# Ledger of designs, part 11: VH-VL binders against a0flq6r38to208

Target 1, 171 residues: a0flq6r38to208
Amino acid sequence: EARQFEDQHLIFSAPTSAGKSIVAELLSWKVASTGRKVLFVLPYISVAREKLHQIQRCWRRDDISVCGFIGPQASNPNEWLGAVCTIEKAASLTNRALSEDWFEEIGMIVVDEMHMVFDSSRGAHIEHMLSKVLLWNQSALEKVRIIGMSATIPELYRIGKWLDGAKVFEA

## First folded at step 4 (VH-VL)

Design b14 (framework fv_imvotamab_arm2)
Fold by ESMFold2-Fast, scan of step 4:
Structure b14 (fold): chain C 171 residues (1-171), chain A 119 residues (1-119), chain B 112 residues (1-112)
Amino acid sequence: as target 1 above (171 residues)
Amino acid sequence: EVQLVQSGAEVKKPGESLKISCKGSGYSFTSYWIGWVRQMPGKGLEWMGIIYPGDSDTRYSPSFQGQVTISADKSITTAYLQWSSLKASDTAMYYCARVEWYDSYFDYWGQGTLVTVSS
Amino acid sequence: DIVMTQTPLSSPVTLGQPASISCRSSQSLVHSDGNTYLSWLQQRPGQPPRLLIYKISNRFSGVPDRFSGSGAGTDFTLKISRVEAEDVGVYYCMQATQFPYTFGGGTKVEIK
């Protein structure tokens, strides 16, 4: 049932990368189709560029604009519904959304390699960004949904609890 | 209000090191790029480079690569421009400016730091 | 590098008369995202530059509506419909379509 996933933060975990991205891709497309912004957060520039091109091609049919926040040039925030970002760029874009009062336009943040939250330097950016989302959701009429994709690690249950009891799915 | 406040004028000798500053206030410092622009006496504007304080991603003009170092300390909302060894040809007014990264324009500018290198 | 060429080098104008400044780029300023990152800056004597126009024709906040920008591709124009005393200074076009960002040589607007 599609309804069972609504309004829940979700974490997908699998021993291999195959099969855990499909649900996140469908959910993100559905959010963008309603006119709300979706952020994709990935750890490395090369992976982010691949994801940018993939999402641009997949969403072209619906005239949904997708931009990359990987380098300094980017479209106006009001001209896109999909944003593919590296970790540090996503944290900064999220900070800007709060300062310029358009955070409400964000419907979903998809974090690839969620287990990177345990990386000393880069994990702090993920934690800071997601903490702002969780705080925002406490009083927001339109919540931001967090979707995580992760390697299978013992600490995953802790991440799930931190994300307001997110549902954890293992392949 | 958004403000960029630069350090005061400097008078140096060739071979000396120098670090000048640009302090941002009134906005989220880690949400914008900071650019540096040189203006030699009586001449036009030259772009030197930019830095994103959130992750220290730094881009230089090829003309300035290796001549200067751009850095930032987000804990005190300050960007820096540094020379290891000054030359007389570095005599100029140096401006910092906030870069609106979605539309790629320089919206707010510091008052400038005049650097004079006597030879 | 993209070369930005401004004409004229200087523009003496009578108060209340219009002024027009041209900027030409050595190659198209259309970015792969479809936007054109062409800005106009004003520098009054002894002051830092000030943003007037961005993305060809968008006037920055607080900039009087006597300033307007137009153009496409490689040919751009800044117009001041009725020059005021405070408009004296040097005007620069700037491109941020690709690195390195580059400025025009400047056009000095002065009152006769």
Scores: ipSAE 0.007, ipTM 0.537, lowest interface PAE 10.0, mean pLDDT 85

Design b15 (framework fv_imvotamab_arm2)
Fold by ESMFold2-Fast, scan of step 4:
Structure b15 (fold): chain C 171 residues (1-171), chain A 119 residues (1-119), chain B 112 residues (1-112)
Amino acid sequence: as target 1 above (171 residues)
Amino acid sequence: EVQLVQSGAEVKKPGESLKISCKGSGYSFTSYWIGWVRQMPGKGLEWMGIIYPGDSDTRYSPSFQGQVTISADKSITTAYLQWSSLKASDTAMYYCARVEWYDSPFDYWGQGTLVTVSS
Amino acid sequence: DIVMTQTPLSSPVTLGQPASISCRSSQSLVHSDGNTYLSWLQQRPGQPPRLLIYKISNRFSGVPDRFSGSGAGTDFTLKISRVEAEDVGVYYCMQATQFPYTFGGGTKVEIK
């Protein structure tokens, strides 16, 4: 009945991108190492490119394939365990996972700039994507874990409650 | 369901500016790329460029870089193709088309906008 | 840029008979991910292009089963098993393996 910490959704907040991102990266690596897919969701293609390069360098020697779903020139390998996406591309990818019957392969979704959920135009994509994850988790044998990285905002507790009682860490 | 509706035909003189539009409906506009394709009279298809409306990331074919500007306004689900100074060689049918991923590019097309440039 | 070459330039065919269109690329269309991003488009007279086939052989939604695609590497074929009157038009192959996206010159299918 009590949620296991290992399967609990988490939100990390800091005034800057320092500190807590290391924990999200370690947790992501652990999920990918078990053979489950990890999606990294970022707001802009430029930031996503930097993240893609970083994760590819870090995971290369562990034989973990990481690809970018960010542009017309992006490479999409046959097998991947890490995907770096922009918000709208991540929403499209998760919709494809549902329609092509591989959503169960996803173990974790890491959303950078989680506070963007309150943006009217782009926030709807985050909200819809994560709502589908929450609905999937109601009956799934192995849940998809949501990790949020956010600026420190007053509404952080509301996001935590919406994400099924996610644990919030403020730096 | 999915529909791309383009603006009407244009007749222009060389040196004039022009902006044509492509309005998307029936899908999440910011979740897909929109590409532009030129077809000169009696000729084949040429890819001009592509835009991601969510953040306005735009990629051009080398042949069209600096010749045109592609933009989008996600608040009205509309993409644009613009010329600052038209040439007679710009006379063509211009199509917009949707791209989700490289595996099924240009899955839905607009009806086309005929642009005629004559002196 | 990858150059796409189509043959024949025109294909007059009798109703109910098969038609075959070839497409050759100047270099392999196999992407580094192992997929081949070759598509076929149909353009009927006075209409915009329509996606028929993607990733060599996959039919797009609503495309009749008389259309089939095949091929590998640099050589690809689109076949229409039984040409219908509505199949009149120009057919284009295209590649999305490499930027910029490029199209074949087109093959005109006409009823004799």
Scores: ipSAE 0.020, ipTM 0.549, lowest interface PAE 6.2, mean pLDDT 86

Design b16 (framework fv_imvotamab_arm2)
Fold by ESMFold2-Fast, scan of step 4:
Structure b16 (fold): chain C 171 residues (1-171), chain A 119 residues (1-119), chain B 112 residues (1-112)
Amino acid sequence: as target 1 above (171 residues)
Amino acid sequence: EVQLVQSGAEVKKPGESLKISCKGSGYSFTSYWIGWVRQMPGKGLEWMGIIYPRDSDTRYSPSFQGQVTISADKSITTAYLQWSSLKASDTAMYYCARVEWYDSAFDYWGQGTLVTVSS
Amino acid sequence: DIVMTQTPLSSPVTLGQPASISCRSSQSLVHSDGNTYLSWLQQRPGQPPRLLIYKISNRFSGVPDRFSGSGAGTDFTLKISRVEAEDVGVYYCMQATQFPYTFGGGTKVEIK
């Protein structure tokens, strides 16, 4: 089933982050290039800042605006195509997109360390956010694609089933 | 232990240039913003600007834009505040502080650098 | 710019009694991400500022539980339930919702 592959949710799993990160970045760049918003969700502030810098450097020449949602900003946050967020900021931004009627502008959400969904304190934010995405996709003309990057763990298949039969890619 | 150590007190004349420093230790220097705050003698706190040391992205208060330059050298975990030409009105205590972007709060502060500009 | 107004200018307090400091912003401090970036700082005589509270009501590490923050929108309060001698100093509210970041004018807490 080659054709549906381009639009399905994906989960990348590998012993190291190198290979899975590259594929997610390429797919996210393609989405942003079409004028749709891409959210990168990361578990820790330091990792989110590193990713923000990396994506800004990579997308600079293509005139794609990328901002960080890890604190206050003077500019209107809606003036971006790429957003690098910590978990709690991503959940907040997603809720705001629903209330302000711009959720349809989101084309992709990339969740790093997806296995954090099993963390009791912070995993609830990831689960709640992605549940809203899945609910939105049931009626949406243009769906939001979920890309997960995870450590190789026994429960990975459960996440795949929960994400509407996401394709699991293991190295 | 998170620590910000600032350079020593300075006594200068109007028109002279000056560069003061703020050295961070005990944390990942490039993972936090560094802010600069002025406190004139007997007065309150004024935000001057912030810098993200990883890529030197800087944001200035409009009151200080063009009057000072904020920079950082991540290889020696040090941030700087610089004047090209000091004025008597620059006499103040200058603080640097670490800003954890998620909470957007100035959580750890340097001891301060007293700058006196006179005659 | 968001203007931050603190009252009172000074607060003489008897040891062991409560103290309350008010901070009012000229605009709502609710950021578009849903958070309110209102902090409280303490500056003891001759010392640098120290963070007490962030995002309205979250106590920073090492800060005694007698300090509490509350409020929403444009009106915020810092309370000290039982003032101790070490609490003498100037207290500042600060907003980091919008650039430029701005501070209140300060409230001096002193023992009477």
Scores: ipSAE 0.006, ipTM 0.495, lowest interface PAE 14.9, mean pLDDT 83

Design b17 (framework fv_imvotamab_arm2)
Fold by ESMFold2-Fast, scan of step 4:
Structure b17 (fold): chain C 171 residues (1-171), chain A 119 residues (1-119), chain B 112 residues (1-112)
Amino acid sequence: as target 1 above (171 residues)
Amino acid sequence: EVQLVQSGAEVKKPGESLKISCKGSGYSFTSYWIGWVRQMPGKGLEWMGIIYPSDSDTRYSPSFQGQVTISADKSITTAYLQWSSLKASDTAMYYCARVEWYDSAFDYWGQGTLVTVSS
Amino acid sequence: DIVMTQTPLSSPVTLGQPASISCRSSQSLVHSDGNTYLSWLQQRPGQPPRLLIYKISNRFSGVPDRFSGSGAGTDFTLKISRVEAEDVGVYYCMQATQFPYTFGGGTKVEIK
């Protein structure tokens, strides 16, 4: 009943990217439509730009503002509900939300290519960002939901356990 | 609290290389862009470029593209501005500044590094 | 490149009197995200620049309320309601709406 009971984290795994993000996209739209912020985290600039265009196009009908945190220009945090970010910029944005006391406005973080958490240079940013989310959720009245999309890897269930018992769906 | 500390004044000859530094402290270094601004003696401010230390995404002013290299080492929270071959026309005060990316505002500034290039 | 034009070039002001600085851009500073990335900086003699105002009218932390910014599109104003001795310096407008970022030529405020 209470919104905190709907805070189950999810991980979707498939050998291809085709269609595996559709559930995450629908859940994200639902969160944004309630007035809470959604972050999309992607590993490559080109893929992030494509995702930004897609989400802006899909959410245009509902007048939901979607911004890209891929380059140096960025919208005021109070004027967007969707943010499409590269990994490093997402970590920065999350740190900013904690420092400026608007982290509670975030309803969902969608991490594409979640298996990148095992990348030695970039994985630390994902790990630190999600660790902060998990710490926040321990005492928050309104939780931040984590949705991961990943390649099929043996360590996927370990990630699920780390993310507070996230449900893992494998195709 | 937030502080940007730049390296000391430099006196160089034309043709010499130079690398000056800007060390950030009191904030999450990888969460902000670092910009470089030139001020020639008695003149106004000129934007040279910016770098995002977390992924080294760098943008240059066309006037400075190919003239300087901007880099950063996040392990020691330091940004750099480098010349391969100095010219007398590079004589100026060089400032680094933290760029708050939501507002695209240069919110905290270093004390400046005076570079003098003469024969 | 966006050209930023400041007027006046110098503003001698009597202590306690108001000062007004104008900044005009060669094209609209409204970004595609709806924000206008226009800032005002103060540079006191022998010191680095200091941020006063960002996104047209937002005062940066620690900036006295006698400083205010206004404007839209291509025409912007910085006002000092009652100039104090410490306000002596050069004031710059800056746009960060598009690359390259550009500064106005500066306005020197001095006490007469």
Scores: ipSAE 0.007, ipTM 0.576, lowest interface PAE 9.8, mean pLDDT 85

Design b18 (framework fv_imvotamab_arm2)
Fold by ESMFold2-Fast, scan of step 4:
Structure b18 (fold): chain C 171 residues (1-171), chain A 119 residues (1-119), chain B 112 residues (1-112)
Amino acid sequence: as target 1 above (171 residues)
Amino acid sequence: EVQLVQSGAEVKKPGESLKISCKGSGYSFTSYWIGWVRQMPGKGLEWMGIIYPGDSETRYSPSFQGQVTISADKSITTAYLQWSSLKASDTAMYYCARVEWYDSAFDYWGQGTLVTVSS
Amino acid sequence: DIVMTQTPLSSPVTLGQPASISCRSSQSLVHSDGNTYLSWLQQRPGQPPRLLIYKISNRFSGVPDRFSGSGAGTDFTLKISRVEAEDVGVYYCMQATQFPYTFGGGTKVEIK
């Protein structure tokens, strides 16, 4: 079967290709469709706002609720299966999921600009968040899948090794 | 239509506890932050804090941190502002307002709750 | 904290004449995302505040086009092109660029 990478963490990279995001969006839609939560992590408020509107439009067909965690703002009613977050908000949200015992509801975390893990001022939030995911996965029956999207840089393979042997796909 | 309806006026003595409410309707309650603003008699507006009802995350103005507690109950679309021990200096009009996420704008406001604290 | 200073404290205006209110911030209101979160609110006597303008110059729904906002960085202006009787009230600028959110001291618009 072509199930070789179904449960593996994945990193997609291309210099400027928009096509790298479509695979992550399709995989995340599949996870949300099963009733599990998906977090989208983006570096800047402006790009997170654009992603929030895009995902809300795409997932409306299936009545899947998508919420924004961008500064003090929100954009979804009572329940959510998709969350579009800035880096700092995503770290806070995952910490809360652990404290409030709903971390098992998370099926996938999609990190845009994954190479920002090397940015010392903001990279610590990404690193801490993903480290908690990796620790959770060591004993979890249903794992949280990490999908990264990044510029093509030499350090991607180091990130892949850190993410439990994540597969790196380059344009 | 979007509405925020606040609880009625309160007359209290120093040292008493108080909890006032702000009920949202006509919109998705957990899609917006709710802010609380104080206006002392004859004075301007002061931001107290804000809550995201979807997960109860709060942010307080340093001047109000530890002085009040902001909470929300999404099952009845209601936000709360509470004091464990009122002071005469808490006498003011208290407004709740919805914060529109994209623009960080306080777009719809409650009618206000007048709190009078005197001995 | 960002300090917001409004001038004038009061603005007596003849009906049909223009009014102008200034707001100055102690530091730039440009957020790291490139947006400037400066709003203007109107409070009529005995009423709650009402949003007029957000992000410097965008009119909120239902706000008459006689109200306009302008400015950048630390200096902002609210203009009423032709003051009507219903415009009597106190006007506040507000910044939501950083916590804590802060308000100007208010400008009272009165009819002469």
Scores: ipSAE 0.007, ipTM 0.507, lowest interface PAE 10.1, mean pLDDT 84

Design b25 (framework fv_imvotamab_arm2)
Fold by ESMFold2-Fast, scan of step 4:
Structure b25 (fold): chain C 171 residues (1-171), chain A 119 residues (1-119), chain B 112 residues (1-112)
Amino acid sequence: as target 1 above (171 residues)
Amino acid sequence: EVQLVQSGAEVKKPGESLKISCKGSGYSFTSYWIGWVRQMPGKGLEWMGIIYPGDSDTRYSPSFQGQVTISADKSITTAYLQWSSLKASDTAMYYCARVEFYDSAFDYWGQGTLVTVSS
Amino acid sequence: DIVMTQTPLSSPVTLGQPASISCRSSQSLVHSDGNTYLSWLQQRPGQPPRLLIYKISNRFSGVPDRFSGSGAGTDFTLKISRVEAEDVGVYYCMQATQFPYTFGGGTKVEIK
C-alpha cells in the first residue's frame, strides 16, 4: 500500500495515550528533507514545548531548522522547515501563508488530538485551518498532506470523510 | 473573577534579600504566563521578565537578567520576584500581570507592591 | 531592542473633546505568524495599569467604545472620541512582538 498513501490524508488513533505514531514523525522528516514546511499542531503549551524539544533533537543531525510558535512572542524567525505550534498559532501561521503567498511551501500539517475539532471551542480554529488546506488542495499541484493523531471516538470516520476520504488506522 | 493579589509593601536596606509574591485566582494558573513590570517613582513602565508556570520557562529583559529571579509555584498558584542583594535603585512599584497566551496581552494586573530601599 | 516613541508627552483636553495619542516603533511590529502585538494601557492616578486595546485595534472586555486603536507596521494611534473625567491618567503603548517587550514613554491626558 506504500504508493497509494503518498497523497492521502491519514488519521491514526489509539485507545491509550501511548498512541502517538512514529509513522507521522518519519513522514514529517521526509517532507522537511525535501525543503517543504511541516507544521505540528498541539492543544496545550506544555505538550507543544515537549514536542518542540523532541523534534529539534531528532532533526538536528540533518541540520533542519525547527521553530516554536507557542507564545508569548519570541524573536521574529526568518527561516524554518519545522514549526511546532499551539492550535491558535498554527491557524495564524496558515492564514499568513495564504495572504503572503507562501502556502505552497507547506507540505504537511500534523494535528495532535484531532478529535478536538469537535470537542472544544478551540476546535473551531482547527476546523477553519483544515478547511483552508482542503480548499487550497482543490487546485494545487503539490498538495498539503494532513496527518491526524486522535483518541478513538465514534465521530472519527466523519472526520476522515471530511478530510477527502482520509485513511483511518485504529490501533 | 480573575484576580492577581500581590504581597504588601516592603521597606529594606541595601544588601538585604527580598522575595515578593503574586497570587492568581479565578483562572487556570498554568494556562497563562505571568509578567513582571517595574515603575520607578514618577517614571514609566519597564518590562522585567515573564514566566510560564506550567514548566517554569522564564525570559528576562536584558536589563534585569542576573539582577532578579522570577519563579512560580503552581501548587499554590503563586509567582515570585526575588533579589539576592537590594540596591537603592531598586526602589519602585512592582506589578505582576497575567499574559494571555495567543494575544500576548497583559490583561489583568495586580495592585502592585511598593519596595523602598534606603539608608 | 525595539524602541517605542510616544507623542505627545502631555495632552490637555476639554471634556467631551477628542484626544489622539501616537506610537511609533523603530522597526515593524509584524510577527512571523502575521499578527501585530501592539497594545495600549491606561494608568489612572494611584492605580495599576489597565489593558485597553490589544493587537492594534481589539478592545478589551469592559473598555468603553469611545476608545479605539488603529495603525500598521510602525505607526499606531489610540483615539478617545469624547474624553470624560475618568479618562485622566497616563497612556502607554507596548509591543510584545519581540523580546524584550518594550513600552512607550507615556502620554499624560489631563482635563483643561
Scores: ipSAE 0.043, ipTM 0.650, lowest interface PAE 6.0, mean pLDDT 87

Design b26 (framework fv_imvotamab_arm2)
Fold by ESMFold2-Fast, scan of step 4:
Structure b26 (fold): chain C 171 residues (1-171), chain A 120 residues (1-120), chain B 112 residues (1-112)
Amino acid sequence: as target 1 above (171 residues)
Amino acid sequence: EVQLVQSGAEVKKPGESLKISCKGSGYSFTSYWIGWVRQMPGKGLEWMGIIYPGDSDTRYSPSFQGQVTISADKSITTAYLQWSSLKASDTAMYYCARVEWYDSGAFDYWGQGTLVTVSS
Amino acid sequence: DIVMTQTPLSSPVTLGQPASISCRSSQSLVHSDGNTYLSWLQQRPGQPPRLLIYKISNRFSGVPDRFSGSGAGTDFTLKISRVEAEDVGVYYCMQATQFPYTFGGGTKVEIK
């Protein structure tokens, strides 16, 4: 029964951001190393820029291509295995993956500040994107794994239930 | 609320150096790119380059690469456009504009412009 | 480089009548993220440009609903449903899909 949930969606929460992202980074590196695409979703351009440079440095040794979807740039969806995106860019990219029939190439989506799913119009982009992932996973042979990093909030376990019974880890 | 205020008009001679400024207020300066646009007298708009003040990532139009330097000082929320040696052909109005990429992908707020006149 | 071509060069319009400006790109403006980064700017005499429309058809904050944008791929249109005196100026299309970012040549809207 435990084995049924070994590759399930995960949510990590802690009062501080220090260190909580390292597990998500290790898991995402493993997915990218198998040739599947990983998306990192962050709320602000400044935070996404910092994460882009961090992941590029970490994955450089393994010759894994990491691109930023933070501003307009000429890029081929098949030229990267890691994508660091702002919320709206991630939503657009996943919609494009569905319409152009390469959504199956996505192995993992890492959402920073997951608690923002309950925040205004930007939260709606996260909700719609992840809802499409959940629908895709119902019939997909290779599922997309969702990893969330969040502040500790009262609704944390409700998010876990919505994400197909995601495992919730609190520091 | 969001405002970009540029430095005043400049009158220069060929060969002189110049640095003009664009001060942002009313928003998180390090969270948005700043672009520079040239408009020669009676002509249209030309994109020169953009900078991200948070880490000074700078990108130039090929036509302006090596002709100007774009920089920013986030401690005083100010972006700069600089020439080491001006030419008469640099006579133009220069605009700075904030670039909002995660939603609109557009130059959403513009400075009032800095007129640069280069003549002998 | 993507070349942006605007027509007409000038558009004299009677007050209250519609105006239409065309913008054509030398190649598709669809970005790999699925968005089309085509915007329209207005420049009134003696003033800096101001954003009117972004991503083809979205009106920027404070822009009157008489302004509308449409198009796809390489062919785009800005329409003013009923021109007012304050609409006099030069209108530019701009693409930010590919570096270098490029502008159309501009269309001057004048009152007859």
Scores: ipSAE 0.007, ipTM 0.548, lowest interface PAE 8.8, mean pLDDT 85

Design d02 (framework fv_tafolecimab)
Fold by ESMFold2-Fast, scan of step 4:
Structure d02 (fold): chain C 171 residues (1-171), chain A 122 residues (1-122), chain B 106 residues (1-106)
Amino acid sequence: as target 1 above (171 residues)
Amino acid sequence: QLQLQESGPGLVKPSETLSLTCTVSGGSISSSSYYWSWIRQPPGKGLEWIGSIYYSGSTYYNPSLKSRVTISVDTSKNQFSLKLSSVTAADTAVYYCARETLGYGDSWFDPWGQGTLVTVSS
Amino acid sequence: EIVLTQSPATLSLSPGERATLSCRASQSVSSNLAWYQQKPGQAPRLLIYGASTRATGIPARFSGSGSGTDFTLTISSLEPEDFAVYYCQQYNNWPTFGGGTKVEIK
């Protein structure tokens, strides 16, 4: 039953104050536990710092390394399975993964406030990043799964269709 | 020079299932750039989108028809098919298949099949 | 669902005249609007997508404009083959079509 949705992209739609999904967190932990990388993409430094602390605390028991790619950063950590990023840093990290040949190590990208894909120049970074993921998935042996968390907006149908028929769950 | 051609019974009885197939020629249905769609037009009326399918099997259906519609794809035959259950006289229409663009979630249609009239009558 | 209202329902003109067709959306569809031409017994033919981009092979006399809720299809000088029914279609959400405008010869 549940397995019919196992490998498809997912979008969770809820009021902004309840935008974080426990389901996305559990799915992310499962991916990281298999040794694949998980990226968390958030719009603001303060929200990303809170998410970084939360994920580090939750994944500590399993000795899973979680690093932040938030705001200005002089050095990038080399070894991690979880990365909590602001939008621009996530786009940069994804480009690095392609150029340095480790994109296949990514199992999941979780995008918070997915509706920001329509928000001017910052949305373009999300669009370009996810377009590269979709292109990669066409030939990859193991796909990168996209999970979006979004406010309820009319354009969710377009986003779902664009993300290869993503399943949309509305609260 | 891509062509789409509808086929299937032109008459279906009330309460039964309408079944149509679209054959794609001059191009591959296994394209990451397109969805494949069914659109209908009752005689003398406007157009209504029924649903769309991607070559992977992912589907989107018109919410008003979702409980009755199933669209499937057979990439080995370069075909996709429509099943509409529990038909009534209101389902009498010309049924078109069409290629649907993807882009950034875009959904405009080109090319279209010639259309096939399906009459629901006892 | 997003409702599209086309006006006028019928436009009676002579060859050489300019045709202006309106399509109004019940809510904003950005620029996610297409226009189709349909002749009796034929499938619709894509004319315009993205509100203003002509499809391949469409003559320059066809132009589209507008954004948000208010859209126009203009035919600068009607040719005999342009007398047909025209439909707008939005794709800001699941696709919906307008009721059509029939352009007929006087």
Scores: ipSAE 0.381, ipTM 0.767, lowest interface PAE 2.7, mean pLDDT 87

